# VH-VL binders against q9vpl3: the designs that were tried, part 272

Target 1, 224 residues: q9vpl3
Amino acid sequence: RGKINIQRPKAPHYERARVVAVTQPKYPELPKAKSCFKTRAERTQQQQENPYNEIIAREVRNWLDHSRLVAFFHLSSITADDIFRVRVQLHKQNLHLKSYGSKIIEQAVKNTRYEAIVPLFHSNHCIVFSPDPEKTAALLRIVRRVPQMVLLGGIVEETMLSRNQLVAYAQMPGLHAVQAQLVQTLSQAPGHLIQQLQAHQNSFVQVLDVHAKNQMNEETPKST
Short names: E, the ipSAE of ESMFold2; O, the ipSAE of OpenDDE; V2, 0.75 times the mean of E and O plus 0.25 times the DockQ between their complexes.

## First folded at step 10 (VH-VL)

Design B48 (framework fv_cemiplimab; at its last look DockQ between E and O 0.41; V2 from the best seeds 0.56)
Fold by OpenDDE, look of step 10:
Structure B48 (fold): chain C 224 residues (1-224), chain A 122 residues (1-122), chain B 107 residues (1-107)
Amino acid sequence: as target 1 above (224 residues)
Amino acid sequence: EVQLLESGGVLVQPGGSLRLSCAASGFTFSNYAMTWVRQAPGKGLEWVSGISWSGSRTYFADSVKGRFTISRDNSKNTLYLQMNSLKGEDTAVYYCARDRFDSDYGLYMDVWGQGTLVTVSS
Amino acid sequence: DIQMTQSPSSLSASVGDSITITCRASQSISSYLNWYQQKPGKAPNLLIYGASSLQSGVPSRFSGSGSGTDFTLTIRTLQPEDFATYYCQQGYEYPRTFGPGTVVDFR
């Protein structure tokens, strides 16, 4: 009785294979776990049917009118619970996490200077709003712990910033600190100029003195 | 202390122009949208105009649209209302107010100045 | 524009009374309604924002309720300093609009 090769079973006879194929239990495809996030198609459809799109668009406009910091994030496989946790943390810092449909965003920013942001919203995304641009560092600190939130870019004081620029901005000292530094630097410049001017004058005087001394020494007759 | 102080309210003739100012102190002025509200003598409150934090967006009541302009200088912590083609109906105490917004609460004004009186009369 | 109405236009009450003022919007404004108190010769003060949120420093005897089109301000145990004019204001959209006001005076 030939050892049944368990590792490479001989393909069953064609007829047997057919019977096996037909008798294989069709396991119901596990319902694709409806991601807590509606598919793009579902969201789009829902938005088209929603008479309140204009209302929501108005809300977005209001956020933009009241926010000096706007950050855009891609959401990658984040759970509702995780979003909630992040939202709470952000809220404690006066950072407001919102999510809107692409069509709503498009409507909200239509014919505005922010129209260029529309392509950022083709995927799962969220927006963080803040009236305080100084909270950029806090925002980045919080979201660093959330790998599902990927920073795409942002708007700070009406200026569009790339991801890298936003990170750099967060590392900069506050405007007042920078201004103070500038004032200090500028205040030091006149002193340095005066010193340089005086140094040249002093050098000239020294050279003249040396010359005068040498001339006086040449005129002193060697008393034999 | 958070404070708003209006100024510029005077007597002006119909058809005249006037500029109001609102000086803000005690908070970061540039972080907030601002609003003008007026109150005619013995009447209720009327919203006049609003401006975003940067000044890029402005809003007006229909009664003043085309005649009034709202602006701000964030470096001076000052809000302005330029009023042109003034009418008798524009006679009122004008208040500046700090705006707040939240998606849960909507738009509200949490800080008000004491107001400045504008009188339009021949 | 959203039209705001208030009722009553005026009411007389005594110290210690509980009073209710109503505000109605011409369309739904969700919970985006604010209440202001104004005393004669003074600027308005924010009392309640978002229909029911009490502004910091405002006594707990003030309360707001409502959503959609109908809103209510309640003052429990009216105090002498509460005699003033009260305005509702919709914070739903521009232009912002106020109610006509309710005068609360001494009985």
Scores: ipSAE 0.498, ipTM 0.776, lowest interface PAE 1.2, mean pLDDT 86
Fold by ESMFold2, look of step 10:
Structure B48 (fold): chain C 224 residues (1-224), chain A 122 residues (1-122), chain B 107 residues (1-107)
Amino acid sequence: as target 1 above (224 residues)
Amino acid sequence: EVQLLESGGVLVQPGGSLRLSCAASGFTFSNYAMTWVRQAPGKGLEWVSGISWSGSRTYFADSVKGRFTISRDNSKNTLYLQMNSLKGEDTAVYYCARDRFDSDYGLYMDVWGQGTLVTVSS
Amino acid sequence: DIQMTQSPSSLSASVGDSITITCRASQSISSYLNWYQQKPGKAPNLLIYGASSLQSGVPSRFSGSGSGTDFTLTIRTLQPEDFATYYCQQGYEYPRTFGPGTVVDFR
């Protein structure tokens, strides 16, 4: 990934300003920064952005207080019309499509079990929140028709799941309590293997490291 | 039918303790954050406490902070309010409510119980 | 804390009247303002959330408007069942706060 005309994964001015403009139509919109080279105006804007970050972080915390399902996607370039259509389709299923900058996510999840999700938000992304984890199947069905949205994983019942784990969860019928126990079992098994096989891949290893760190119990239940 | 039903309101002496319950039915209780709101006789509504869907985050009005605790049991579809060190000012009808959030609309309470009366009298 | 005020504190009206109740927040709350109706001896019920969105089952004669600090509830063509107390409430931050209420009485 180069510096010229290529989106930098850790270019907080571009991604943060663009995410703020897209995700907060009801809050003050800050001017977007176009380059990595900082001017006096950009330094002043960065200082002014800090107060608005807490307002937006509060919004993320409210979403987390009300969402049993959180799904993370990488977002490729997509037209405003197409993303609006997807948002409408998701909304009909009580699925709420949002985007937030990595700094805001970090502030929102500070001192929580979810701090490890922050690296997922350094590249272009979107998040889907829902109070109803049974809507996971509907979510995956809708986004299957949207190649610009690539599932990275999610949080179900306070447990981090990889993409494959979330897909597996969506295919299982049953009661919420049974599904929650299964989610924990899926997380423990892959986490133990992933931790033992830690690799040097940047984005995939980063996601796997986040997942492995979030497991509270690394032991697989004994067969009995 | 979506329903919330409070119980446990009784007469109690100052300094006493009381636990209120709120039984939920007709909806998936664990999908929702919950709230307690009270209303003193002849007075307006006062927000008391709130709790996230999992119970991992709780919120309190300053008037009750340190004296009240809020909890939930999602397996029993029940919300609780533990009230300690009760004062005369805590005399009120206590309502539980289903809480909602959407970034377009903010926080709001879309379903309410019928309330349970707590009287704190010497 | 965000303080909420309402005006008027009470009003008298007849069936068929149109009435307006105002609510003011001590700081901007975006459009995160809710309206509740409470009839005597009954629990409150949600009328409007997010300043202007009608809750399911609420008649279209109710409407809300406003943003920032100033909000309005309007009831057109008042019906007998509309004589009640109306509360605004901010859903912007904790602690959540209610206005003092507006009593709408039959004239």
Scores: ipSAE 0.736, ipTM 0.900, lowest interface PAE 1.1, mean pLDDT 80
ESMFold2 (binder alone), look of step 10: mean pLDDT 94; pTM 0.957

Design B49 (framework fv_cemiplimab; at its last look DockQ between E and O 0.51; V2 from the best seeds 0.72)
Fold by ESMFold2, look of step 10:
Structure B49 (fold): chain C 224 residues (1-224), chain A 122 residues (1-122), chain B 107 residues (1-107)
Amino acid sequence: as target 1 above (224 residues)
Amino acid sequence: EVQLLESGGVLVQPGGSLRLSCAASGFTFSNYAMTWVRQAPGKGLEWVSGISWSGSSTYFADSVKGRFTISRDNSKNTLYLQMNSLKGEDTAVYYCARDRFDSDYGLYMDVWGQGTLVTVSS
Amino acid sequence: DIQMTQSPSSLSASVGDSITITCRASQSISSFLNWYQQKPGKAPNLLIYGASSLQSGVPSRFSGSGSGTDFTLTIRTLQPEDFATYYCQQGYEYPRTFGPGTVVDFR
């Protein structure tokens, strides 16, 4: 026992690996330094000086300045025809379907409370903007028929809402002043109170669904 | 009936202050960004200031930056322009306008008020 | 800042004439150009937004065209109520800017 092998296994393997790597010369390749330097410098300069990033970020900021409702979705593969039909349906409700790169979103929301949304845009996504938060229910109804769009959450009246909070908000249509107060209360209230309210609303919806199903069964004629 | 009505324009001495109001009716005021535009007597239109639907974003022309403040009260359907350190060059008719945005069309002002005259003179 | 110019600064025309007013931006503004009409003693009103889109309630004799830096407003079959001042305005960036105006006078 008696001997600590600090250098033996690392030094022999490390030294042999280093010697073998040096001894195995790669065939000389075309000059890489000029290509790498020019490519790196070009990419860095182009990223720093690309004016189109600021133009698109400005568009996002304009949408935020004019939208009381913003909803975020994950977008699965969808045909151009299908997304166009969805865009038309949304547009009829004053809902505007858009998509932007994550770097653009990061630049647009820098120094705002919305910086937390940036990670949502690292994958395929879409955003819906609307000046009218009363259209949240219509948005969710239309998207329910579009399984390629998966709701992630939203912003209502400058308050970020989770998926469940946005669904709860939508279930109280036509109560605009109450809906605004509720959003403010949910943002300030403890999380358990929010979940308790959502649970009661979900239970009421399920009771209505059972009654609707029973009404449909009672209306069905008995077969002879 | 969509309407905007400005008020508060009066004669003010240089260095004075004045607050203009714009009352909105016939539409959901809180859904829209708003703008102030002014027109000196016999001159063209000059954009002055803009404000987002919530009031959280505000924009100003360089000629008024630091002297004017824009605000809104969505519960009263009212837009405000606070004008401080007034100069003779601020003499104008001030219009409020409902602002619109669409990424296909850009920013535009689709509804205008009738204007209120501010005169800055000793 | 994006400077807007208009040509002509004024013109005289008769009822029934067709007139064209041009507007130029100091840099590309895409199609984000608006046209406003202002009659004497009255507030401006929107005629055209997004270069070519006609605002609701505006007569079809008004039309707009152009993109980039050069834009036109055309009035076909000029009517007595069309004698007014016309302003172009870019909605591309802050500060929002207006052209100097074109006065259309009755001959």
Scores: ipSAE 0.710, ipTM 0.893, lowest interface PAE 1.4, mean pLDDT 80
Fold by OpenDDE, look of step 10:
Structure B49 (fold): chain C 224 residues (1-224), chain A 122 residues (1-122), chain B 107 residues (1-107)
Amino acid sequence: as target 1 above (224 residues)
Amino acid sequence: EVQLLESGGVLVQPGGSLRLSCAASGFTFSNYAMTWVRQAPGKGLEWVSGISWSGSSTYFADSVKGRFTISRDNSKNTLYLQMNSLKGEDTAVYYCARDRFDSDYGLYMDVWGQGTLVTVSS
Amino acid sequence: DIQMTQSPSSLSASVGDSITITCRASQSISSFLNWYQQKPGKAPNLLIYGASSLQSGVPSRFSGSGSGTDFTLTIRTLQPEDFATYYCQQGYEYPRTFGPGTVVDFR
């Protein structure tokens, strides 16, 4: 009696297979447990019908009207507690962490110059607002410690910046420092020009003097 | 010291035009939205106009819409109110104010100028 | 537009008194209400923002409360410098609107 291979049972005869297939109890598909979390589609639909969307959109517009710095972040598996901690840290720097639905953002920025940001809000995102663009460095310092917050880009003084551009911006010296450096550089330029012009003149005079001296020496007859 | 100083208030005839200025000092002007508020003699306060920090967004009261224009020059730390087609009802002290916003507190004005008087009379 | 009302329009009080001014909005404005003080011939000064937050430099005898449509300003132990006109203002939406004001004068 051949050892029944339990690991690879021989396929039953085709007739038996048909009978087995027909006689297999059809278990009702367990109702897919509605995940306690509303699907993205359900959330989106609910947002469309929310009479408060306009109110929230107004809030977003107000933030934009008062913020010279706007940074966009993707949130990756961040806990509420972590968000709270970050929010507190940001708030201490007058940075305001907010989260809005994509539809709300779309409504808020419709027919504005900021309409281009809408595609950034297809997933879980947050926005940081600040009236002070000088806080960009502080923002990046804080967020660096939060790996769940991924910088996507931002708006600084109405200019849309990529992630890399925003990082570069944060590393730049303040406008006043740059202006001071420019003034210093410009103030040095005329001095160098004058020196170069004078150097050529001086060299020419020296050559002439040497020539004159040589001519005088040739004209002195060796009184033998 | 944080200060706002309005200027340009004069006597003007009905139908005339006037430009008010508000000079800001003691703070980074470009970081703040700004507002004009007026007060007729012996009357209450009336909001007139608001402007975002960049000037890209402007808001007006219905009473002045189409006649008034708000603008700003951040390089000069100055807020402007261009008033056209002036009426007797526009006679008021005009104040400029610094705007603040927070989701928890809403919109409020934390710094005010001393105001400039505009008189519209024949 | 959101309409703002105040009560009373005027009140007389003595130094040391506690007074309450009420402000009502025609619709809910959450907690986005501000209180301003104006003395004769002077510009308004912010006292309270966000219904209950005291502006820096304002004495603690001033307090604000309320949400939705009904708000109150309370001045405890009225001082001579507190005789002025008080305005409420909604910071909920544009256009911004002020209450008609409440004059607090000497009894």
Scores: ipSAE 0.864, ipTM 0.946, lowest interface PAE 0.5, mean pLDDT 88
ESMFold2 (binder alone), look of step 10: mean pLDDT 94; pTM 0.954

Design C50 (framework fv_imvotamab_arm2; at its last look DockQ between E and O 0.17; V2 from the best seeds 0.00; counts 0 for: pae O 6.0 > 2, placed apart)
Fold by ESMFold2, look of step 10:
Structure C50 (fold): chain C 224 residues (1-224), chain A 120 residues (1-120), chain B 112 residues (1-112)
Amino acid sequence: as target 1 above (224 residues)
Amino acid sequence: EVQLVQSGAEVKKPGESLKISCKGSGYSFDSYWIGWVRQMPGKGLEWMGIIYPSDSYTRYSPSFQGQVTISADKSITTAYLQWSSLKASDTAMYYCARIDYGDYFGFDYWGQGTLVTVSS
Amino acid sequence: DIVMTQTPLSSPVTLGQPASISCRSSQSLVHSYGDTYLSWLQQRPGQPPRLLIYKISNRFSGVPDRFSGSGAGTDFTLKISRVEAEDVGVYYCMQATQFPYTFGGGTKVEIK
């Protein structure tokens, strides 16, 4: 909704997107209360689809749980060839372009800390997942030449970021070096603990040695 | 490069057990579903079931429920199809294939197939 | 189960001529939340199946422009605008709208 239209007594009547069931006998089913906006076939299909939708939601949860970078985009009309080229470019950078139905995403994030993202999927959209938050700059560079993809915001290291915050994050100098240094430090944790224990021991010995030397120096002032 | 490499052909007798494998490479194995498809000699394709390697969640076709076991070991990026007791009617080509619900909603990459022959 | 019916079962064709394969489902393939999840697969002799077309009309990576898909609801068509020797094989439609996934019976494309 919110589309620009020509005001008339009724909403515009174009070719409907509901050409799905051309052979269905819509005429006799519309008068019934159970059939007001859904046929019997549509209701039966939805009941069989519920376990299927949970399968897809499981995939979405896994991507969210294992991605340190998640970027949300509004997706305007785009050809299959163009979106495929973008997907290939992103994949080379370990960036994974996905699109899921909004109801699936809602089901996937229900009762999780990700619930706040649901309003972003009101319109046509896509999501980019990556385990590599340092790839944010590469992501923005690739999609800059794709006007059909409009950045809405993202999640980096478990933190929700607005569009402007995500752009600012991508511009931070030395992020890769800082992240690499943190990983190096964590990998050396056992050795670091040993060095800290040895430093405390050496520091204690130095304090005792300084104390002994200061006591000797206190006795020497009488010689001057 | 996404690849699914299946274990080699098997010749078995009725009543024997069998476990065939499908090793994925070139992608994040545990983030994508693996499905198994049977093709009887000279026949079409039949979906057997699907597994999500991240948590080993499985779903079987009703026609295969209780007849096979689908499993995965994500540490070695491998999915499995297993029979506890083979029948002659299990003689077929078995394919594994990957599913990406984020775009294609179908089997986008296929293994080369494993021919299983069960004869006395 | 959604039954997928393909016609013809065999399509002998002269090289360079068009081929058309039809697929009819027993129920609508439109998912209640959106798209129609109909795919076309190609199985060349002695090879595994490969994805040609997804979501009715989108060509998968590396699929030549001579392949096109169309249709809606329950009726779908795969067209090969000009058949080449490498196009010989069996073509399957497949639905991924609900479990269990089901395939058409196949259409064998042969050179006359």
Scores: ipSAE 0.630, ipTM 0.841, lowest interface PAE 1.7, mean pLDDT 79
Fold by OpenDDE, look of step 10:
Structure C50 (fold): chain C 224 residues (1-224), chain A 120 residues (1-120), chain B 112 residues (1-112)
Amino acid sequence: as target 1 above (224 residues)
Amino acid sequence: EVQLVQSGAEVKKPGESLKISCKGSGYSFDSYWIGWVRQMPGKGLEWMGIIYPSDSYTRYSPSFQGQVTISADKSITTAYLQWSSLKASDTAMYYCARIDYGDYFGFDYWGQGTLVTVSS
Amino acid sequence: DIVMTQTPLSSPVTLGQPASISCRSSQSLVHSYGDTYLSWLQQRPGQPPRLLIYKISNRFSGVPDRFSGSGAGTDFTLKISRVEAEDVGVYYCMQATQFPYTFGGGTKVEIK
């Protein structure tokens, strides 16, 4: 009686294989984690009849008007759970993650200074708002851990910045630190100037002193 | 602190006009929606409508459309609910409430209510 | 209009015991943006309504931990883990997913 190879069971007879295939418990496919963000197509269709479009547009305007930091991100295949985690992290830093439909954004920014941002919203996107521009570094630190969030650009202190400019901004020392450094530099400048101006005079005086000493030494008769 | 303070109780006769007020304080009044809710004596809550004070944009419940007017004066951070001609059936408590469509998407702060009594 | 149906109408509860209130909507309250705009309000006797829970399960500021909200789609529940004397009042569910906004009929919580 041939040792049943438990490690490599022989393929069952085709009839048995059919029965096994039919009797295999069909585990309900875990509901594909519905991305919390509807596809662009789904959003576009649903936006046409949404009574909240005007309300949400006003909300968007309000966020834009009251935020000193706005960052725009592209979202690539992010799960609801991941979004939630990111949102919690951002919220702890007083950063507010929002997502709006493209039509709503268009409506919100129409005839405003923000109209230039409309092209950024042609794909799955999210926006982060903050009243504090100093949180830019914190924002980028958090987002770096989330590969599904791609920075597109932002608005800082009413100035639109490219991705690279925003990154550069985040790397700059805080305004207060820069100001302090400037004040320190400016406070030292007069002292240095005075020293430089006096350096020539001092050197001249030293040379004269040496000359005077040498003359005095020559006039002192060697008392034999 | 966010506060909504409503005008005092009103006693009116049928056919009279009435305007009640809701004053907001402790927040940017023009940036939040204000809603009005009716509560008849011993009954539940009924949504009447909402206004955005910044531009005075309004939406009404179909049941209250044309029956009342909601307005706002952002300069004095006040919202209004008014009737051109009161009916006995308008006897109720009226609440104003702030709506936050950002974080909560609901009525987060409420006024103390204004009792309107319409009797012959 | 979305009809909100609350059960029970009245909930007599012994102090320290749990209470549960159900709210059912006539249609899904899931908004096109993915959020569900269901709120629970508490109205104590002689007072204006107070926000307890927003977006199904989030406690509003200052709301005690004994209050919890749950549910999805069309079925929602407010639970009070241990009813206190101050919890006496009428509780309302509200939907803000679609205009017009609508309230449940209310559930009166009272102490036995």
Scores: ipSAE 0.023, ipTM 0.543, lowest interface PAE 6.0, mean pLDDT 84
ESMFold2 (binder alone), look of step 10: mean pLDDT 92; pTM 0.941

